# VHH binders against p49116: the designs that were tried, part 162

Target 1, 238 residues: p49116
Amino acid sequence: EGPLLSDTHVTFKLTMPSPMPEYLNVHYICESASRLLFLSMHWARSIPAFQALGQDCNTSLVRACWNELFTLGLAQCAQVMSLSTILAAIVNHLQNSIQEDKLSGDRIKQVMEHIWKLQEFCNSMAKLDIDGYEYAYLKAIVLFSPDHPGLTSTSQIEKFQEKAQMELQDYVQKTYSEDTYRLARILVRLPALRLMSSNITEELFFTGLIGNVSIDSIIPYILKMETAEYNGQITGAS

## First folded at step 12 (VHH)

Design i6 (framework vhh_7n9e_1)
Fold by ESMFold2-Fast, scan of step 12:
Structure i6 (fold): chain B 238 residues (1-238), chain A 119 residues (1-119)
Amino acid sequence: as target 1 above (238 residues)
Amino acid sequence: DVQLVESGGGLVQAGGSLRLSCAASGFTFDDYGMYWGRQAPGKGREWVSGISWRSGYILYASSVKGRFTISRDNAKNTLYLQMNNLKPEDTALYYCATHYTGDYPSDYWGQGTQVTVSS
């Protein structure tokens, strides 16, 4: 059959809230992260193979992997987000929390270790100069993971993951023919995504969501949105 | 829809230089890696050079390393190949290519531009 992803799935354009405030605040960080999350969910739900798995399976897959998709999105959009500036502001806030005795030392250590792992991941992806095609297929490999507990369509999910792996391999081998190990260097980066806590990601980037609602709770709602609603969320144009 | 149009080929003497261009349209050029290939008369296609979307990763076939330079201008949707110190064995049809997703089932490449190097 045809390719797993089309050109529309390779294109991944994040629109940032404008203007960027002189001093970063929780609202700007949360809005920026929410736009990326919504873009990532819209990306996933637009894939024909994903739609073919059915609504219950779609919800289960995204609930299991949203943090991995979000982190890949952070790496892909690091420059347009000025991610290094956002992370520096978060670190500064954490240092102020230490001084004001608002957080335990153990919690701060966990959060700082998470930020360092995130920076290391983004830097490694930047050094490899991962392109839009490669990011789209890495996201597809992550999305179509058959090994999450409770999945009902594991054979179909596995076939889609294998198709993603094969198409990524074909692209890398054709484009960078002399580098027989580029694909391996890219793929060995993926396991680190599963070591990153979704709870800490939520604390860092989604603090201040209205009603203190968890990401897990909003996923079914986002997946059911119409395209116009998604466009309103990712641009703020409503 | 998707088009890759090469230009800049011609006849040149050994030791000379040529600059090839590839104008891309119909897809999101700045999201894809690009490469140059060539095919000499009676021979199979040979990969020449590849470049990542931001020009941060570039590779060359051993036969052209040090003589050819690949580059891209994403604002102009254009890929380039600067060829220096050309040899008769560089004589070939040169084509630019990408692994585009969509209606095309495989690699997408242009019709090519002929490079002939006399001794």
Scores: ipSAE 0.650, ipTM 0.863, lowest interface PAE 1.8, mean pLDDT 87

Design i7 (framework vhh_7n9e_1)
Fold by ESMFold2-Fast, scan of step 12:
Structure i7 (fold): chain B 238 residues (1-238), chain A 119 residues (1-119)
Amino acid sequence: as target 1 above (238 residues)
Amino acid sequence: DVQLVESGGGLVQAGGSLRLSCAASGFTFDDYGMYWGRQAPGKGREWVSGISWQYGYILYASSVKGRFTISRDNAKNTLYLQMNNLKPEDTALYYCATHYTGDYPSDYWGQGTQVTVSS
């Protein structure tokens, strides 16, 4: 048996819309987020193990974990995206909505708590200096999660997750040999991904893309896109 | 095909310095952690130092800490090991390595460059 992932799956290169506007707006944020989402889904679709599970299982897995994959992508691409600048723009937009009395106090607290959790996650990953191999395998662990409700082929999914865990362990032990606790520090970050609301992620990053439909609802269509359409989305060519 | 080519070894007196280079090709260098290892005659491989890809998270074996400096130049696909205050016990074949995921086994080592330290 070969490895779960190849070099093409370790490589994860986000192409940002260019040029960056002087003042960030909803369209730029939505375009940037959409590119990351499409890159993440194209990444998952390209994995042979993922393909082997079949279309129905593939759709169910990505629908269950897209927010976790997206958040890992935000952390991995934080520097390329200037994520801190995007989050500041989102906070400014939220503040303007408050001034216009368009949001309840409870909703404002909920959204701010989500932003703080996201910042904490990205900062923790940056402090650990997670490399490209580690990110690829963390995404694989998240993708091949057998514990989501309604999944079929759970035994096969669990085997792929275990394979991802084994390959990550082998890599960390060989590459960062003197850091005995590195793997544990990395893995304990993953449960935080499930505490983040997909509905709030949609509101903050995807208002221009989805309108009144959820990301969950459009995932089957994104996964069926031809390779040229995926490349168009992630490079900005159309 | 993955290829790692080390250079910069040689004969040096105790207390001297050498700078090793490793030219990498056949994979996306800037996405992988890299490390240096060494093997003295009749002994097993010993891990020397590791470096991450983005911010340079760096670790050293206790035997070399304070004397060796690992660094990388992602634009040149090159890994470096600056070795200062060399000791006779540093005499070994030095190789660079990565845990490349494209093939099994995933570990890839170069052929190495010989470092000999005389007293």
Scores: ipSAE 0.259, ipTM 0.711, lowest interface PAE 4.6, mean pLDDT 85

Design i8 (framework vhh_7n9e_1)
Fold by ESMFold2-Fast, scan of step 12:
Structure i8 (fold): chain B 238 residues (1-238), chain A 119 residues (1-119)
Amino acid sequence: as target 1 above (238 residues)
Amino acid sequence: DVQLVESGGGLVQAGGSLRLSCAASGFTFDRYGMYWGRQAPGKGREWVSGISWSSGYILYASSVKGRFTISRDNAKNTLYLQMNNLKPEDTALYYCATHYTGDYPSDYWGQGTQVTVSS
């Protein structure tokens, strides 16, 4: 049968909007985030195992895990995105809005806690020096999660997740053989992704894209896009 | 097609130095960790050193730590092993490896370069 992922799935090239504005604004942040989201969904769609599950299952899986895939993408692309600068700009924008709108302290704390959790996650991945192979397989483990409510074909999904775990284990044990606990250190990072609020991610990164519509409601449309449409979104060519 | 081509081996006296190179092609070299292994005559394969994609994470087998230095040049798709203070026990066929394949499970290994250390 061959491996779950190929070299084409290990490559993950984010093309940022150009030129970068002198001062970051909500539109630039939203376009950058949208490109990463579309790249992540195009990546998932290109996996033969994912395609084999069928459109209904594909939609359900991505709806359940898009925030986890997006967050892994933020960590992987943190340097090319200048993510620390984007997060600082979001904090400044939120601080100004909060001061003007007199939002509750509880809401402020929720949003700031989300940003701190995101920063800590990205820092932990950077400290571990997670490579493209490891990111691809962590994304596959997240994508092929059989435990989301409402899923069908859970047995096949679980088999693909186990295959992803086995291939990651083989890679880490051979490449970093003297680091007996590297795989464990990597895998214990994953539960934090499920503690990240998808609603807060939408507000921070996607308000300009979705308006009053949620990401999970547009996912079926993105997954049905032709390859040319994906390429247009990813590169901003048209 | 994945290809790994090692070079730089040879005959050297104990206490000498050699620099091995591994030219990689057919995969996205800058996205994978890489490692060096060796196989002495009549013995199994032994892991020597590993390096992450960015060079930010590097590991060495206890037997070579302090004497060998692994490095990579992602622009040239090349992996290196600088070997100093060589010992007769370092005599082996040295190969580079990556966990990329069209067949599962397997690894891609180069043909290796022979290192012989005389006393």
Scores: ipSAE 0.569, ipTM 0.838, lowest interface PAE 2.0, mean pLDDT 86

Design i9 (framework vhh_7n9e_1)
Fold by ESMFold2-Fast, scan of step 12:
Structure i9 (fold): chain B 238 residues (1-238), chain A 119 residues (1-119)
Amino acid sequence: as target 1 above (238 residues)
Amino acid sequence: DVQLVESGGGLVQAGGSLRLSCAASGFTFDKYGMYWGRQAPGKGREWVSGISWSYGYILYASSVKGRFTISRDNAKNTLYLQMNNLKPEDTALYYCATHYTGDYPSDYWGQGTQVTVSS
């Protein structure tokens, strides 16, 4: 039929809690991350192809890929979030924790490796100057991943992923016609998202929200929210 | 309703300069890459130059590299093409374009502005 995404799906605007505190704290980081997570879930739910798969399939897809969507969102919104400042503060805390014997060496190593991977990912996306259209289609490619265990309707999911890949290709080839390898440079960034731990993402960004429950367990509730509730979470309106 | 309205074309002598403008409306201009294309008399459409949303990534067709400069003003929803050292071979209808999705074709072209370079 028509295109997979519309202009409304290309628009992705994160509204940050204001003002940024002098010293970063768990509440500010968690609120910022929560807004991005809800924005990402609302984005996914608004896609007609996604809606067509049905509620059970939608829940399974988002539970499987939320960390990839969230990480793409971090890269896309890195400047708005002052993500480099947030990550620098976390790194400094971890270095002090090594000195003070507050955390195990193995845990600190895992978290530092995750932060370095995240920084490298965001830096590579910035160097490629990924635009809103490209981000929307990269998010669609990871959302419509047919290879997660336990999925039903995998042939339809694969069809939507292929449609996303073809529409991204068409855009890149038409817009940046002389750079025949741009699409390849963009797509080879995606495997790195699968290597990033959702558990470490939860610890770094969602400690204040979820306590001892996983993001995976709250996703069904987020996907069932009405538009007004999403808007409240995205903007922080109470 | 998506609109791309080009202006700035005209008749110019070889070696001269022109600046084309494209006023965009009806879509999220600052989220999309934009490009200029042209169509010479009796020929198909040719890609001229493309620019990313943030100005950070710019490409030119070999035939215009070093002579043309693409730029944009996201606050004004406007795309520009500065054309220097124009040649008779640059004579064409110049189109502003974007890859807008929705109820429109996958690529959206304006009506164009005519550039004629005399020798």
Scores: ipSAE 0.627, ipTM 0.865, lowest interface PAE 1.7, mean pLDDT 87

Design j1 (framework vhh_brivekimig_d4)
Fold by ESMFold2-Fast, scan of step 12:
Structure j1 (fold): chain B 238 residues (1-238), chain A 120 residues (1-120)
Amino acid sequence: as target 1 above (238 residues)
Amino acid sequence: EVQLVESGGGVVQPGGSLRLSCAASGFTFDNYAMSWVRQAPGKGPEWVSSISWSGGETLYADSVKGRFTISRDNSKNTLYLQMNSLRPEDTALYYCTRHGYSIPFKGDYSSQGTLVTVSS
């Protein structure tokens, strides 16, 4: 069998909505987040091992891990997105909600703790200077997670996760040969992704969704789209 | 020039049915996924439904699921929305659009739309 990922799977280019509005609003934030989610789904679809699992398993797998993939994407694309500016706008909106008694104090605290965890994660990844190959393999490790409840084909998923781990190890040892502990520093960041609530991510980034539709419903539609050319034109990925 | 022209709107009683059409020109219709978006009086735009380029995959807003059916005829460059069990809340201007880069697929549109009024 060949490598799990090729050079084409390292490319992850987010195209932002243009122009950036004078004042950030829920529509612009939702549009930016949606583009990143679309890019992340397109990336997953492009992996031959992912396609080999079959459509039902693919959909269940991504439904279980989309928030982890999305968060890794936020970290990877933080500069392109001006994520710090987006998070500041979200915080400002939440502070206005406190003044108007729109949300409970406990809920606001929970949401602010989520934002803090997200900022800490993105800052840790930036400090480690994670490169495109490392992000691709980290995304593959979280994508091929065999331990989510309700999954089928867990042995095959585990095989692909182990292959992703081995290829990441080979890459890091070759590319960063004098940094003996780099791989360990990278891998210990991953458990934090599982502590982030997908419901809070939806509330923060997808409040501008029109039509009362959940991310869970959107995932199967994106994954089952028939054309790679269509996906490439929308996301800017190839 | 990309052009989308909606038709089929009208006045209907609650529980009634209407079929909307969207005639597309100026681009290769069968290379694009398409959506329906509506805007009720005094409200912002609401995404209604999406369909993949071949018609093989569809997606619906929770508010219309089970009542509306999106379809397309690529040989005629036409998109359809079959609306059944219409409610007063379905009263809106309905627009068709190509998929944009994002969710909920509201894409590019600047057409005049077609008016649907559900009278009590």
Scores: ipSAE 0.341, ipTM 0.680, lowest interface PAE 3.0, mean pLDDT 84

Design j10 (framework vhh_brivekimig_d4)
Fold by ESMFold2-Fast, scan of step 12:
Structure j10 (fold): chain B 238 residues (1-238), chain A 120 residues (1-120)
Amino acid sequence: as target 1 above (238 residues)
Amino acid sequence: EVQLVESGGGVVQPGGSLRLSCAASGFTFDNYAMSWVRQAPGKGPEWVSSISWSGGTTLYADSVKGRFTISRDNSKNTLYLQMNSLRPEDTALYYCTRHGYSTPFKGDYSSQGTLVTVSS
């Protein structure tokens, strides 16, 4: 009967590739995004409630929600990533590119609209000054979504989502007691995550992956890594 | 100084076998997942196989499943690719890559590669 998340789940520290290049390139953007995705999946797999659902359910759940988790991570880590600089560089490149094909023009429009939605989401979260505890619980709410097609154990997932919602409510009401409508302002931001295309997120942030491998294919591998394997890789020990 | 040195490539007839090796130095080998990537003449890079730091998890491209086996010896800082039932389409430069904590398919470092030619 303990809390859904422990204090360790509030800690979310992204380590950026170093050095940052003078001109942003696909490799730097992809490596930065991949580090965030990896951190997000290791965060999810560390949750006891998530582990209790079993490996098949865990894989299906993360495959369904990785774009929502990643976007919340972008908002939370926007300063560390210099996300505004990355997005501005992408926008400038798209605006300067010449496209003669109708299909290419339509794709650029879709990508630009996605970048606008992403900027709007990150700006709204920054304006709300969302803290680490709130981010942890928002990630838990989207992770434990029972409404994705093909999921098993949906009643248990729904109970974990409800627990996340109740614990977030308790925290916000006690910590931000003078701001009666804070929780409502936070929760109404979440539906926007479902409107963002995972395909466009892959195109923007994961184009540098070797051999046409989808995020869908990578997810089971990351979820199966040992804790020691994760820690060794993020420290880059020699 | 990170170094990856591939060896074991050569010319082999269809149906033959080769064992590729990758000697790693300049980092703690058993802290990292490793991958094999190949590039056929006139084509882009293709991911072939990945192995976790412990060797407990292995992944294979559909084109090589059942024919290739990836393995590692952490005591020797060496990655292996056992290639059986080789086909002309397996002809490529084979690279080993050290993949960071982001993905098995994004290389931190790679070497010059070792050439595998399947013909008769």
Scores: ipSAE 0.000, ipTM 0.286, lowest interface PAE 13.5, mean pLDDT 82

Design j11 (framework vhh_brivekimig_d4)
Fold by ESMFold2-Fast, scan of step 12:
Structure j11 (fold): chain B 238 residues (1-238), chain A 120 residues (1-120)
Amino acid sequence: as target 1 above (238 residues)
Amino acid sequence: EVQLVESGGGVVQPGGSLRLSCAASGFTFDNYAMSWVRQAPGKGPEWVSSISWSGGTTLYADSVKGRFTISRDNSKNTLYLQMNSLRPEDTALYYCTRHGYSIPWKGDYSSQGTLVTVSS
């Protein structure tokens, strides 16, 4: 049995919609977020260990963790996305909603707190200078979480999560040998991902694109698409 | 230039059938998944159906499953949607999209669409 992840799983390249509009709008934000979500699902499906769990287990795992994978992706791609600019545009929209009395103060407070938590998470990852290998293993740890309610095959999922943790430890200890506590500082960031509401993430980033269908309901269909479909049959151009 | 041109919309009675077509040009059609999306007046876009690049995988919204059939002809660069047992709630502007790395109901490109009206 080889390593859980190969070098191909470290590559995570988000292609942004072009051109960027003069003023950020819901359509641009949602298209950018959709591309990141699809890239994240494609990434997960490319892992042999994930494929080995079978379709039903794959669907259940991604349904449980898509928000955590998406948030890690936001942090990893924050510079490419100009995430700070996107969040500023969302905040401006919320402020206009207050003035027009379209949302309750309690709801706006919940959404603002979510944005602040997201900013704090992304800033902490940036401050730690998390590299591509570390992001790949953090995503794998999140993906292979055996502790979500309703999961089957939890023993096998736990083994893959432990393998991801062991390989991350080996990588960090060899690459950042002078920083004894780096791994601990990275791992303590992960619990914050489970405090992020998937419903608020959908409202902020996917409003107007999903229609009457939640992300949870579309996940099994996206995962069933042919592998070639995920990359547009581009097999070496990148 | 990427172009998607829909046709086949019209007015039909409840229980009737329509077949929509989408002619694609300006890109290698058989390299991309394609989707049908609809938008009723005053509502947001609703994903209807998707088909993989080869036609080997098809996906349907629960609201249309068993009634609609998506298909493609890669030799003609054309996407189809066969709509059977039409209902008043199927009334919408239907447009095709080319799927890139975006979610299937929001493709990289879409056209102006074709109107389907189902009389009560």
Scores: ipSAE 0.000, ipTM 0.233, lowest interface PAE 11.4, mean pLDDT 82

Design j12 (framework vhh_brivekimig_d4)
Fold by ESMFold2-Fast, scan of step 12:
Structure j12 (fold): chain B 238 residues (1-238), chain A 120 residues (1-120)
Amino acid sequence: as target 1 above (238 residues)
Amino acid sequence: EVQLVESGGGVVQPGGSLRLSCAASGFTFDNYAMSWVRQAPGKGPEWVSSISWSGGTTLYADSVKGRFTISRDNSKNTLYLQMNSLRPEDTALYYCTRHGYSIPLKGDYSSQGTLVTVSS
């Protein structure tokens, strides 16, 4: 019975598409988001506890929490992604759609509220200066959520979540020993992730997908991919 | 330049079979996931199937599962789609596309395509 996460699970290196276009477009945004989603799923799949739950449980867990993992990844990689610039481009597109009367006012309001919530979440994480170990454990807490509908093995999932919480507590208490309330400040941020609509996240970041492709459809495909296949696609090495 | 050239389309009766090919050049074929995308007359593009860079992982749209088989030959830089038990609803221009991380994107497919017509 070892730790839930090892030092290898702290490494979370997003490789952005190159070259960067002079003007952001939906293709570049979607490819960037796809890379982050892929990295997040590869990260989850590398956890021995996750592997031990089996393929069907793994698929159900990631389908239930991909938006939470993705949003944590956006916060963690906000600087390398230039997330503020991407969000500004999306806002400009929405304003153009209002001017051309292409979207309803209610829909625009929902999307703008989502963007505001996302910005506030990312800003709060940046202000807390969340480190790589803390992000790894927060992602594990989100991944091993036993309370999603339709899950099997919920007792084992709950044990892994509790283990993630315990290891995060031990890390924070040891590393930030003089900040007694740091863990509470970090954990209170997590409920906001469930208030963000996965449908709106998909619309904002995955607009470039072909119409009958959904994140739900690609999750099993990515999870089935061998580690060498994933690495080969990003490095160009056979 | 990246070039993708589709072939193998034709006219076939319902229940028939066709094998599509996509010849790739101008990039390292082995480094990219590949997909088949189709566009029926008067409709938007529909994703059909994807295959990982090594060929080890495949994915199919629900409408084609059990009837179509995607494959690739990395030694020949060629992507294939074996289409069995064809239906009138399969009538479309078929495009191949490369993509990162096995996710097919709009506008990421050849303009030429190969026409498949299924008619009684």
Scores: ipSAE 0.335, ipTM 0.665, lowest interface PAE 3.8, mean pLDDT 85

Design j13 (framework vhh_brivekimig_d4)
Fold by ESMFold2-Fast, scan of step 12:
Structure j13 (fold): chain B 238 residues (1-238), chain A 120 residues (1-120)
Amino acid sequence: as target 1 above (238 residues)
Amino acid sequence: EVQLVESGGGVVQPGGSLRLSCAASGFTFDNYAMSWVRQAPGKGPEWVSSISWSGGTTLYADSVKGRFTISRDNSKNTLYLQMNSLRPEDTALYYCTRHGYSIPIKGDYSSQGTLVTVSS
């Protein structure tokens, strides 16, 4: 009966690795991206509705939508991450890959198109001045997506998504009462997230992972981590 | 300074077992997830296994599931890898590394490692 999200779910504070190196490298980019991924999964784990779906459903759901959550997180944390600087460094690495014949021209084109789409998405969110409540509900809408293949409990997931949509509508209508089209402008941004390849996101931001470690392989590990252990990990060693 | 010292490697026949150890110093061991990483001759680094700070959560590469067991003793600041049913393809230099966010990231791991050779 209560709201899907509480005020605690609006807080989304990314702590960056310190210090930023003079020259950005794969390790720094991967560590920064990993922190955002961890924060995004910690956020999802804290939602009572998400917990109620059970471990197997939680794992399947996050595996299906981690790229959408991650991309929303990139947009929300673009300033604290200096995302434009990170993307510039990635483009420089790609330029070197062209010169060294490490990637095909078609693959480089796909990756550059992905970077452009990511920049356009982040720019559109910034231009709309999306607030913390709106980001929280947009993340909930993508998290509780019932239409991914292989999901169980799809009717319950759909009900949680509908609840997220209703609560977002109520918030926007109350907070931005004079902007009658704001909700529509926000919601039409979401389909773009589904067009972004999780494989390309992994290649851009998680190249620092060891060997054949994939985001799919680490998702169950992060979700199973004890809450106290996870919270200490995110806040850093003391 | 962070120091990680691996030991326990050796020569073993296929089907044999070895237990690797990693002695940690220079940081609060209990606050970090740990991983084992291996590098076979002429190959890039391959992630093998990870363990959370408490030891409550473990993760394994598909190639070692059911054969290897990662564990830790926080009172001794030591990470372990129990390797059973060893195969020639397990031959590699084995490194341990720490992770702030429990993600097995390439970066600083021991330059020395411990050598595991599986041969007849």
Scores: ipSAE 0.260, ipTM 0.613, lowest interface PAE 4.2, mean pLDDT 85

Design j14 (framework vhh_brivekimig_d4)
Fold by ESMFold2-Fast, scan of step 12:
Structure j14 (fold): chain B 238 residues (1-238), chain A 120 residues (1-120)
Amino acid sequence: as target 1 above (238 residues)
Amino acid sequence: EVQLVESGGGVVQPGGSLRLSCAASGFTFDNYAMSWVRQAPGKGPEWVSSISWSGGTTLYADSVKGRFTISRDNSKNTLYLQMNSLRPEDTALYYCTRHGYSIPFYGDYSSQGTLVTVSS
């Protein structure tokens, strides 16, 4: 019982690497993306409903939806990240790669289409002026998706997703009472997240930092990470 | 001042073993996840292994999985890499680095590294 999300789950503050280099490089882009990924996973881990599902279910859920959470985070933090500048730098690099014939034209086309879809998604969210509360519940809706293959506890996951949808509806109806169709406009944007390839997201944002290990492989490691205070209790102080 | 000092490298024959050490100073060691990164002659950096701040979670590159073991001693501010069944392709300068928010990342607070040469 109680709300699915608290006020602490609305706060989503990305701290960028400083300073921004004169010319964007792979290290800066990957470090920025990694900070957002860690923030997104820490956000998910902090939800009591998520914790209640247990470690194995938590790992399976985040492995299934990390790209959707990450993309929502990109949209939410687009201004803080100067995401348009990052994407422009990536596009410029890809155009140069086409001219030099260093990469397959088919692969570059797939990557450019992904960037276009990402830009369209972020622009649609900006146009709708999605607030922090709405972002928190949209992230909860994608996190508690019962329809990913291989999941256990799907009934409980579905109940948490339904609770997220109900609380989002209540918030939108109360806060944007004059805009009767706002919720429908917001929810119709979510299917686009599943059209974005996690492999291409890894190639664009994580190339310089992940090496030969996929995000899927490191998710269990990230989710098992503990705060210094929590770790102090486990190491035999109590 | 953050300092990381690597040691334990040397020359070994294929199938041999080495244990690398990284002595950390200038920061709270047990608050940071740590990684080993290597750079083979004429190649870019390659991530090898990572360990959480408690030592409870480890991750390995596919090329070293089952052969290398990462560990840490927080009481000594020291990171270790036990390397078994060494191959010529493991020849590289080995660096330790601390994480910020990314895992893994390449950060070198030391100009040194430790050289591992696997040669017949």
Scores: ipSAE 0.046, ipTM 0.443, lowest interface PAE 6.3, mean pLDDT 82

